# VH-VL binders against q0atu2: the designs that were tried, part 251

Target 1, 119 residues: q0atu2
Amino acid sequence: MLDKKARIRTSREYRNVFEKGKRLSGRFLIIYYVENALDNNRFGFITNKKIGMAVIRNRIKRQLRAIVREYQGQVKNKHDIVLVARAGIGKSSFEGMEKDYIAIMKKAGLFARNANKID

## First folded at step 13 (VH-VL)

Design tf32 (framework fv_dusigitumab)
Fold by ESMFold2-Fast, scan of step 13:
Structure tf32 (fold): chain C 119 residues (1-119), chain A 121 residues (1-121), chain B 111 residues (1-111)
Amino acid sequence: as target 1 above (119 residues)
Amino acid sequence: QVQLVQSGAEVKKPGASVKVSCKASGYTFTGYDINWVRQATGQGLEWMGWMNPYSGETGYAQKFQGRVTMTRNTSISTAYMELSSLRSEDTAVYYCARDYDYYETSYFDYWGQGTTVTVSS
Amino acid sequence: QSVLTQPPSVSAAPGQKVTISCSGSSSNIGDTYVSWYQQLPGTAPKLLIYDNNKRPSGIPDRFSGSKSGTSATLGITGLQTGDEADYYCGSWDSSPSAEYVFGGGTKLTVL
């Protein structure tokens, strides 16, 4: 799970990212992202009703938070990033979501310049 | 500029199938989900389902489950909706619409012009 | 079965104000955000309001939205003849399965 300072929590902060941010789509995920005036990154997670009932939406949010946490050290600093689950994500595997996240973050230029997998 | 252009009107006999196309332009086709909505003559809007053009995944309204199939061809930025076992009550205008995610919901920000499907003997 | 409820019609004179209600339940409007769509005669629907009360670029401020509990309202002030249309509310509903649900539509007549 991400610590409190790394989370986007208020509806106003979420809407700010949607309104000012750039949008980039992956296979199962959309990200909205904007540089912030803080010294850290903040992440938001959205699983709207089109994803399914609460049990499915909550599972997807937990899995996305786990993925983001695993790769947080590779993310370019000073950004607010909102992950939005796309229609059909509930049929994806954890590995499928992870691959999509890595691909979209690389395409957005949000992984650090030297973010290379070692072992 | 975003445009969704649908195929022309169709006249079908009961029991046939119809396949409506929706060609997208002015944006990255795979970046937005497509929804299909129909409107029977003199009636309201009725949601049929969504299709994710990136993954190919679909979700259908219970009423249409087993009769509807939504597909796409990404090389020509075109979505398709096929409805089988047609009945007279399927006479309607069929719309495709682009799904835009904003905060904790999504909505249909651009619509195709509609395709009239008439089912009669 | 859980279609959102709207009045079938509303009418007023040019320059007047009208409101159109949209009633749902805890599984749709009560638990998510409402959009409104305008359909002029013979045309496709057009997005009018999203996120309960936000206007897309190009929609004049005489159109407004609000939500309270399981109900939403569309307000139109300074009514114009060009506003004659059918108006639909819509929202996602995740019970029993995820579906987008529309209101039955309200025909606005400008007398």
Scores: ipSAE 0.847, ipTM 0.931, lowest interface PAE 0.7, mean pLDDT 92
Fold by OpenDDE, second read of step 14:
Structure tf32 (fold): chain C 119 residues (1-119), chain A 121 residues (1-121), chain B 111 residues (1-111)
Amino acid sequence: as target 1 above (119 residues)
Amino acid sequence: QVQLVQSGAEVKKPGASVKVSCKASGYTFTGYDINWVRQATGQGLEWMGWMNPYSGETGYAQKFQGRVTMTRNTSISTAYMELSSLRSEDTAVYYCARDYDYYETSYFDYWGQGTTVTVSS
Amino acid sequence: QSVLTQPPSVSAAPGQKVTISCSGSSSNIGDTYVSWYQQLPGTAPKLLIYDNNKRPSGIPDRFSGSKSGTSATLGITGLQTGDEADYYCGSWDSSPSAEYVFGGGTKLTVL
């Protein structure tokens, strides 16, 4: 589980990222990211109603948290990053999600230079 | 500037199929889902489904399941909506609309100009 | 017939305030956010309000939105003749494959 301090928790925090951050889309994920004034990264996860029922949304959210947790040590610091699941992600495998995450994060330039756990 | 430009009006007979196109410009086509919404004359808006231009994945309203097919050609940033087994009740203006994912929901921030489809004997 | 319920029509004189209601259920408005769309005569719908109460750029602050429980409200102050249009509320409704649902639409007439 992600550390509490590594989580975006309030609606205000989420909206700040959505309104002021950069947007980048992948196959299954959209990321909104913006620099923060902290010494750590914060992650948010959005599975909106378009994806489907709560059971599906919760499953996807758990999978995304697992992915983020796995690679969080390789992400550049001082960023708020919100992952938005795209419709259709429910049909994707975990590995597919992970691959998409890595790809989109690379494209965003959010991985540290010394990152060694990425494809 | 974001734009969605749809194909021209169509006249079809009952039982036929119609395929409407929606060409996107001014943004990354694969980055936003496309929705299709229709409106019969003098009636309200009716959502038909969404299509993810990146993956090709779709989600259709139950009412149109088996009769609607949403596709895309990424090389020309164009989305397509095909409706088969047309009926007179399918006479309507058909819109494509860009889906913007925001927080815990999404909304349709840009719309095409609409395509009139007339089904008559 | 529509999943979301709106009054068929509202009317007011220029300069006045009008409100348009949108009633849904726990599976749509009650669980997520509402958007409003304006459709001028003979034109495509235009996004007016998103996220219950947010205005896209270019939408004047005369337009406002609110949500409470399973209902949403669109407010228009300082009514202008150019506001004469159809207004639709919309929301996602949860299902195995979620569907977007619209209200039946409200025709606003400026007297």
Scores: ipSAE 0.681, ipTM 0.916, lowest interface PAE 1.0, mean pLDDT 94

Design tf33 (framework fv_dusigitumab)
Fold by ESMFold2-Fast, scan of step 13:
Structure tf33 (fold): chain C 119 residues (1-119), chain A 121 residues (1-121), chain B 111 residues (1-111)
Amino acid sequence: as target 1 above (119 residues)
Amino acid sequence: QVQLVQSGAEVKKPGASVKVSCKASGYTFTGYDINWVRQATGQGLEWMGWMNPYSGETGYAQKFQGRVTMTRNTSISTAYMELSSLRSEDTAVYYCARDYDYYETSYFDYWGQGTTVTVSS
Amino acid sequence: QSVLTQPPSVSAAPGQKVTISCSGSSSNIGDTYVSWYQQLPGTAPKLLIYDNNKRPSGIPDRFSGSKSGTSATLGITGLQTGDEADYYCGAWDSSPSAEYVFGGGTKLTVL
């Protein structure tokens, strides 16, 4: 589980990241990200209806949270980051989503140098 | 700045296939999904499907499943929609549109000019 | 048949106001955010409203949106002759499969 303070909680906070943040797309994921004025990172997860039925959307969201939790220590502090599942993500493997996440975070410059879990 | 430019009008016989192109410019083509929407003369908008130009993955409306194929060529920033087994009811203007994800939904922020397809017997 | 229900037409004089309704169900409007598209005669649709009530850059504040339950409303004040167009609501729907659904369209005549 991500700690409560590591989660983006309100619709207002989500909209702030979409409106003020940078957008970077990967194969299965899009991230929107912005520096925050807090002592920690916060993550949000979006699986809109084009991804599929609720059971698929809930599985994807759970898997993305697990990936983010595993690599949380590699992320540069003081960022609000929203992960948006892209159309077609339901056809990806867990490994495929994980690789896409790592690639996007590296490209965004959000992963700390020499992160152990980045291949 | 952002533009989607579609191929010209087509006239086809029943049973033929048609392939419409949509060339994107002014943005990173692989960064946004493309949707296809059609409109018969005097009728409303009808969604056909989405295509992710980065992964190549697609999702089609049930009505078009088995007859529609959406593809892309990333080297020329072009999306394609091919509709087979054409019937007179397929006579319509076909649009491509860029999918923009915002919060818990997405919508079509830029549209191509449309391609008229006429299926005549 | 359209999945979302709109009145087929609405009319008013220049300077007046109109509202266009869009009725859906719990699987579409009741469970997601609504967009509105304007289609001027002979042209492609143009995004007018997103996220129920937000305007893209360049859309005047005469255009507004709202949502309550399974219905959405587009409001247009200070009508101008250039507003004469077809208006479509749209939303994602998860039943039976994930699809984007449109309303049947409303023809606005400015007399």
Scores: ipSAE 0.842, ipTM 0.928, lowest interface PAE 0.8, mean pLDDT 92

Design tf34 (framework fv_dusigitumab)
Fold by OpenDDE, second read of step 14:
Structure tf34 (fold): chain C 119 residues (1-119), chain A 121 residues (1-121), chain B 111 residues (1-111)
Amino acid sequence: as target 1 above (119 residues)
Amino acid sequence: QVQLVQSGAEVKKPGASVKVSCKASGYTFTGYDINWVRQATGQGLEWMGWMNPYSGETGYAQKFQGRVTMTRNTSISTAYMELSSLRSEDTAVYYCARDYDYYETSYFDYWGQGTTVTVSS
Amino acid sequence: QSVLTQPPSVSAAPGQKVTISCSGSSSNIGDTYVSWYQQLPGTAPKLLIYDNNKRPSGIPDRFSGSKSGTSATLGITGLQTGDEADYYCGTWESSPSAEYVFGGGTKLTVL
């Protein structure tokens, strides 16, 4: 479970990331990321209505949180990062999601130089 | 500059199929879903489905399930919508539209110019 | 017939204010954000409002959006002849699969 300190919590915070941040898309995920004025990263997770029923959206959120938690120690600090699930993600495997996350984060240059779990 | 350019008008007979193309430019094609929306003459907008150009995944409106197929050719940044078993009621202008995911929803921020499909005997 | 309900038509004189309502339910407008689209005669729809009340670049502040409960409203102040068009609200509904739903459209006539 991600620490509360590591979570984007308010609508205003989310919207700030969407409005001010950079956007990168992958197979299953879109990330919006922007520098923050904090000493830590904050993560947000979006599964919009296009994804489907609440049960599916919640499942995907849980999976994405698990992925982010696994790699959070390897992400450069001082970033707000929002993960947006793309339609169709429900048919992907967890490993597929993880692979996509890693690929997008690499492309964004958000992993620390000494990261060791980003094959 | 984001642009969606659709193929030309089509005239088909009942029972035939039509395939409309939508060529995207000015952005990363695989990064945004494509929606298809049609509009019969003098009628409102009707959503048909979405297609993820990266994965090829699709989601169709229940009304068109089994009759619509949305595909893409990523090498030329082109989306396709094929509608089979055409009926007179399928006569409409068909639009492709880019889907922008924003916060907890998405909206269609860019639209093609539309393709008129006429189904008549 | 449309999932979202709009008045078929509204009219006003130049310079006046008009509002267009969009009524839905808890499964669509009540659960997510609404977008509005403007369709000028003989043209493709154009995004007018997103996220209930946000304007894309190029859309003048004469256009506004709001949402309350299961209803959304489009406001147009300082009405101009060029505003004569069809206006559609739209949003996503997720049951059993996600579908985008439009209102029936409202024809705005500038008198």
Scores: ipSAE 0.790, ipTM 0.934, lowest interface PAE 0.8, mean pLDDT 94
Fold by ESMFold2-Fast, scan of step 13:
Order: sequence, then C-alpha cells, then structure tokens
Structure tf34 (fold): chain C 119 residues (1-119), chain A 121 residues (1-121), chain B 111 residues (1-111)
Amino acid sequence: as target 1 above (119 residues)
Amino acid sequence: QVQLVQSGAEVKKPGASVKVSCKASGYTFTGYDINWVRQATGQGLEWMGWMNPYSGETGYAQKFQGRVTMTRNTSISTAYMELSSLRSEDTAVYYCARDYDYYETSYFDYWGQGTTVTVSS
Amino acid sequence: QSVLTQPPSVSAAPGQKVTISCSGSSSNIGDTYVSWYQQLPGTAPKLLIYDNNKRPSGIPDRFSGSKSGTSATLGITGLQTGDEADYYCGTWESSPSAEYVFGGGTKLTVL
C-alpha cells in the first residue's frame, strides 16, 4: 500500500491538481498532474459515481492503488498525480488497467523512457 | 474553439429508428466521454447515456436500455446515438454533451446545438 | 426515488435577487457535487455552476451556488432581462445503476 506521505489527502490539494495540472487521457484513466514543491511524489485516486455502485468504485480504487505502488519507482520525482477512473473502467481487467496506466504515464513523460542509470 | 455540431432535424414514423450524429472539434475527441440528453417539447432534460470514445464502452439509462445504441467514429471525431422502435413520446430535441471530470464528479461543459426528432403517427 | 425537485417557476424584477432550490436525497445531492445549467429560450443548455459553487470562465460572479445536506441552491443577484431562462440542477446517482439526473427545471421570468 502507498505510504501516507505519498497520498494526496485533502480536497484542497486535489482541486489544486485539477486546476493547475496538465490533463492526459487513456482508455480507462485520466491523469491530472503537476510538479510539486516537495521532495516526493503524491498520488490521488478518484472514482466518481458515474463508475457505478460503491462496491465497484472501491474495487477499482484498490486496484489502481496496487498498480501505482508496483510502478512508483519508475515515476519522476516531485509530482502530484491524480488518477481519475473513466466511464467504462469497471468492464476492464486488472491487466487492462495496468497497461493503460503504463501507457499514459509514458506518454505524459512521467516514466523513464529510453534512459538507464549506470551501475 | 471547442464545438459539438449535430446533424439536422428528422421526421420519423412510429416503429422507425433514428441515428443522430455529433461531430466534435477543437479538442482531442477520445479524451472526453460524450453524454446524450433529450428534452421533449416543454419538458425537462433527460439523461440517456454515456459513451467513452477511446474504449467504445457505453452506459445507458434503464429507460432506454434495449432501444438505444451509442457509437463513434474516431477517424472523423463523431459520436452517434441511435434510438429504435420510435414512439410519439420520443419526439424531443436530442443533445450531445462533453463530459468533464473535476474532483469527485463530472458535468457537461460543452453541448451540441440539438437535433429535433419528430415522431408522427 | 432519485428525482431532484425544483420549483417550476420563480419571478423577480431587474436588479433584484432570486434563489432557486434543488432538493434531492442522500444517494445523489447528499453524496456528491451539484452542477447547474442555464437554458435560454430556443438554445442548448449551458454550464453555469460546477462542484457546488464554482463558475466556469465567462460566467459572471452574480451567479453563485451552495449546497447543504441533500439540497442545493442557485443564487442570482442583479437580475437582468437576459437571465430569463430555464435553470436545471444536475448530479450523478449510482443506484440501482449509474445515471446522471436532472432537476425538473425552474423557469425564471424577469418582469
């Protein structure tokens, strides 16, 4: 699970990312992202009522957190990133969500691409 | 800059089908879900469903389930709503609208001009 | 039921203030955020308020929104003849299936 320090907690912080951030859409996910003044990344997760009933929204949120945790080491530091579930995400598989996340993060330039660290 | 332009008025007989188009411009079409909303003469707004133009997934209001189909053609940035088995009470103005996600909800930030569909007996 | 209730009409004179209510339930307004749409005669609806109380660019500050419990309110000050329109509240309902629900609409007459 993600450390508390790595989570966006308040409605004010979420709205800041929506208002000042860049938007990029995937097949089942949208991200809003902005560079922060901290020395770490923070993630937020939104599954609004258009996704479905609470059981579905809670499942999607858990799965997205698991995906983000697995790939957090590949994310460029000092960003606030909010993941928003798009309509239809409930029909996606876990692997489908994972592939969409990787694709959108690479397209946003938030993942390392064609770059390595030596030693 | 952002525009949704809908097809022209239709007159149909009961039992027929109608297919309304909604052409998007000024933004990345696949980046925003499209909703369809209708309004019968002198009545309020009634939500019909959403369509995700990236995935092709749809969700329909229970009232229209089995009669409505929402599709898109991404090469021409156009969304479609087809309503079958038309009845006189389907006489309405049909709108497409762009879905914008903000914080813990979404809403319709841009609307098409509307397509009048008249079903006459 | 997930019907949002609005008064069918309100009226006021130019320069006056008016409020339009929108009453829902714990499963819609009580549990999410409300938007308001303005529909001028013969035109498509236009987004007026989102996130309970925020205005899109181009909407003057004489339009305001608020929410308390399971009800939302649209406020309009400094009424102008050009405000004569139908006003709709709207929000998402997730049960029994996800649907966007609108209020019945309120016709504002500026006399």
Scores: ipSAE 0.854, ipTM 0.930, lowest interface PAE 0.7, mean pLDDT 92

Design tf35 (framework fv_dusigitumab)
Fold by OpenDDE, second read of step 14:
Structure tf35 (fold): chain C 119 residues (1-119), chain A 121 residues (1-121), chain B 111 residues (1-111)
Amino acid sequence: as target 1 above (119 residues)
Amino acid sequence: QVQLVQSGAEVKKPGASVKVSCKASGYTFTGYDINWVRQATGQGLEWMGWMNPYSGETGYAQKFQGRVTMTRNTSISTAYMELSSLRSEDTAVYYCARDYDYYETSYFDYWGQGTTVTVSS
Amino acid sequence: QSVLTQPPSVSAAPGQKVTISCSGSSDNIGDTYVSWYQQLPGTAPKLLIYDNNKRPSGIPDRFSGSKSGTSATLGITGLQTGDEADYYCGTWDSSPSAEYVFGGGTKLTVL
């Protein structure tokens, strides 16, 4: 479970990331990311209705949170990062999601120099 | 500049198939889903489905399940919509539209110019 | 017949204000955000409003959107002849497979 301080919680915070952040897309994920004025990273998770039923959306959120939690210590600080699940992600494996996350985060240059679990 | 350019008008007989193309430019093709929407003459907009150009995954409206196929060629940034077993009621203008995921929803921010498909005996 | 309900037509004189309603349910408008599209005669639809009340670049502030409960409203002030068009609301609807749904469309006539 991500610490409360590591979570984007308000609609205003989400919209700030969407409006001011950079966008990168992967196979299953889209990330919006922007620097924040904090000493920590905050993560948000979006599974919009296009993804499917609530049960599916919730499952995807849980999986994405697990992935982010696993790699959060290797992400550069002072970023707000929102993960948006792309349509079709429901048919992806967890490993596929993880691979896509790593790839897109690397492309964004959001992993720290000493990151050792991103291969 | 984002652009979606669709193929030309089609005239088909009932029972035939039609395949409309939508060429994207001005952005990363695989980064945005493509939706297809049609509009019969004098009627409203009707959503047909979405296609993820990166994965090839699709989601179709129930009404078109079994009759519609959405595909893409990433090398030329082109999306395709094929509708089979055409009926007179399929006569319409068909649009492709880019899907922009935003917050808890998505919207169609760019549209093709439309392709007129006429089904007649 | 459309999942979202709009008035078939509205009309007003230049300079006046018009509103177009869009009624849905808890499975669509009540659950997510609404977009509006403008379709000028003989042209493709154009995004007018997203996220209930946000305007894309190039859309004048005469156009506004709002949502309350299971209904959305498009407002147009300072009506111009060039605003004569069809307007559609749209959003995602809950389903075993999510579907995008449009309103039936509203024809705006500038008198």
Scores: ipSAE 0.723, ipTM 0.923, lowest interface PAE 0.9, mean pLDDT 94
Fold by ESMFold2-Fast, scan of step 13:
Structure tf35 (fold): chain C 119 residues (1-119), chain A 121 residues (1-121), chain B 111 residues (1-111)
Amino acid sequence: as target 1 above (119 residues)
Amino acid sequence: QVQLVQSGAEVKKPGASVKVSCKASGYTFTGYDINWVRQATGQGLEWMGWMNPYSGETGYAQKFQGRVTMTRNTSISTAYMELSSLRSEDTAVYYCARDYDYYETSYFDYWGQGTTVTVSS
Amino acid sequence: QSVLTQPPSVSAAPGQKVTISCSGSSDNIGDTYVSWYQQLPGTAPKLLIYDNNKRPSGIPDRFSGSKSGTSATLGITGLQTGDEADYYCGTWDSSPSAEYVFGGGTKLTVL
């Protein structure tokens, strides 16, 4: 459950991250990320139609939000970060997505190398 | 510079299999999904499937279910598409294309030059 | 037959303007974004428009895109002989399964 200030809400804001941000890929996830001028992080989540039907896309989106929420305290401040589900993510386990997220965030320099679950 | 270079033309008999390669360079191969698209002579573009070179996962168009297999070799940045039980109507140019995610969709930003496959008796 | 409908051909003289339509449904164009591809004779397709109306680097502003409801339109102004090509719209469709779908293609002839 991310609060309103931690969410990227508008299509304009999403496109800004895609256009100005850096791209880094994992096995099941891609992140686009850019520093912001705010005092907090904001996250966006994209599950496009190539992932599958709405029921699968909605499940993946919920699971990604849960993962981000759990590790939010480990994320370097003042970033807009968009998570994009890759083709095939629907066949991943929750643990697989979680490991991928941690690995990508560490590689991007957005996470401490020894990042742990918050709760 | 991003490039996708495909293998050369193939001539096959009905019932045979063909395996087309697509070698990527100029970018991180595992970072972008690869799609396969074919085009029969004088016809339109027809999507065959996607392959995620990082995970190895695939998704195929229903029309090709049971006849197509998409794989990759990450050590040489090469994607493969194998089509079995060939018929004369499989005569086409086969393209690989790189999938680029942008906002709520994705599209094919770079394409291979195409591989002509002719199926004749 | 194609999931997305395009006119099979369009023609105009150099310097004129043409539009190419692409009609789909609520399960494709109606709820996602359209791309356009240009295929010159004997060559592979090339990305021309993405996200309904955005141009990749190197594509001149003579090319434009738009979307309304379940239809998309490619506009080309100041036609040049080098624009003779086949044009395809494309997008993702998740019903009944996730597939990328193309329009049937439109052959543009410049006088």
Scores: ipSAE 0.847, ipTM 0.928, lowest interface PAE 0.7, mean pLDDT 92

Design tf36 (framework fv_dusigitumab)
Fold by ESMFold2-Fast, scan of step 13:
Structure tf36 (fold): chain C 119 residues (1-119), chain A 121 residues (1-121), chain B 111 residues (1-111)
Amino acid sequence: as target 1 above (119 residues)
Amino acid sequence: QVQLVQSGAEVKKPGASVKVSCKASGYTFTGYDINWVRQATGQGLEWMGWMNPYSGETGYAQKFQGRVTMTRNTSISTAYMELSSLRSEDTAVYYCARDYDYYETSYFDYWGQGTTVTVSS
Amino acid sequence: QSVLTQPPSVSAAPGQKVTISCSGSSENIGDTYVSWYQQLPGTAPKLLIYDNNKRPSGIPDRFSGSKSGTSATLGITGLQTGDEADYYCGTWDSSPSAEYVFGGGTKLTVL
């Protein structure tokens, strides 16, 4: 699980990322991201009702947290990053979500290390 | 800058199909989901479904499941909504709208001008 | 019937204030955020309010939104004749399947 310091926790902090950050879209994911004034990264995860019922939203959120945790050491320091699930993500495989995350993070210039260790 | 431009009015016979287009410009087409909403004469707005132009995935309102198909052509930044087995009660203005995610929800920030579809004998 | 309930009409004189209600359930308005759309006669809807109470650029501050429990309210002060329109609330509902739901609409007449 991600350390509590590495999580965006309040609605105010989320809204700041949406309002001040850059937006970049992938196949199943959108990220909103902004540089922070901290010495660490913070991540937020959003699965709104258009994704499906609670069981599906909770599964997607758990899988996204697992993906972010696996690659957290490769993310450039000092960023607040919110992952937003797009419509249709519930039909994706775990590997599909992971591939999309890596691609979008690379395109955003947020990976500091090589992230090509998909098995 | 952001524009959604829809195809022109259609007149159809009962039992026919209609395919409405929605051409996007001024933004990255694959970056935003497209929704379709209709409005029968003198009535309210009715949501029909969403289409993710990046993945091609769709979700339809239960009322239209089996009669509606939403597709896109990314090379020309155009979304399509096809409604089959038309009846007189399908007479409406059909809108496409861009889905924008903000915090824990999403909403429709830009709308096409609408396409009038008339179903009559 | 609409999943979200709005009064069919509301009216007031220029310069006055009106409120338009939108009532839902714990599975829609109670669980998420409400948007409002304005539809002038003969035109497409336009986003007026999002995230319960936020205005897009270009929307004057005489338009406001709020939410309490399973109901949302649109407030309009300093009414102008150009505000004559249909107003719709909208939100996502995931029960039994994920659908965007609109209120039935409220026709505002500025007398």
Scores: ipSAE 0.855, ipTM 0.929, lowest interface PAE 0.7, mean pLDDT 92
Fold by OpenDDE, second read of step 14:
Structure tf36 (fold): chain C 119 residues (1-119), chain A 121 residues (1-121), chain B 111 residues (1-111)
Amino acid sequence: as target 1 above (119 residues)
Amino acid sequence: QVQLVQSGAEVKKPGASVKVSCKASGYTFTGYDINWVRQATGQGLEWMGWMNPYSGETGYAQKFQGRVTMTRNTSISTAYMELSSLRSEDTAVYYCARDYDYYETSYFDYWGQGTTVTVSS
Amino acid sequence: QSVLTQPPSVSAAPGQKVTISCSGSSENIGDTYVSWYQQLPGTAPKLLIYDNNKRPSGIPDRFSGSKSGTSATLGITGLQTGDEADYYCGTWDSSPSAEYVFGGGTKLTVL
């Protein structure tokens, strides 16, 4: 699990990312990202009601957290990044989600130069 | 400038099908879901469903399950809504609307001009 | 009949303040954020308020939104003749399949 320090936790923090950050969309994910003034990255996860029932939303959130955790060491530092699950993601496999995450993060240029798990 | 331009008015007989188009411009078409909403004359707004232009995935209102099909052609940034087995009660103005995911919800920030569909014998 | 309940109509004189209520349940308004849409006569709906109380660019500050519990409210101050329109609240409702739901709409008449 991501450390508390690595998590966006407050509504204010989320809204800051949404309002000031850049937006990129993938097949299953939308990311909002903005530089922060910290020495670490923070990640947020949004599974809105469009996704479906709470059970589905929670499952997707857990899967996304697992993906982010796996690659967090390869992400450029000093960023707040919010992942928004797109409708339809519930039918995707974990590998499909992971692939989409990698693709969108690459497009955003958020992976470090020495990243070795993104191919 | 974001724009959604819909196809022209349609007149259909009961039992027929109608396919309305919605051409998007001014943004990345595949990056935002498209919703369809209809409005009968003098009535309120009724949500029909959403379509993810990237994946083609859809979610329909239960009321329209089995009769509605939402598709897209990404090469021309166009979304389609087809409604089959038309009834007189399907007479309405049909709107496409862009879905903007924001925080824990989404809202429809841009709308097409609407397409009037008349079902009559 | 609509999942969200609005008054059918409201009216006021120019310059006055009006409020439009939108009542739902814990499964929709109580659980997520509400949007409001303005529909001028003969036109497509327009986004007026999102995230309960935020205005898109171009929407004057005369328009405001709030939410409490399972109800939302649209406020319009300094009422103008051009505000005469239908207003709809909307939000997502989670069921076996998530559906977007609108209020029944409120016709605002400027006297």
Scores: ipSAE 0.702, ipTM 0.920, lowest interface PAE 1.0, mean pLDDT 94

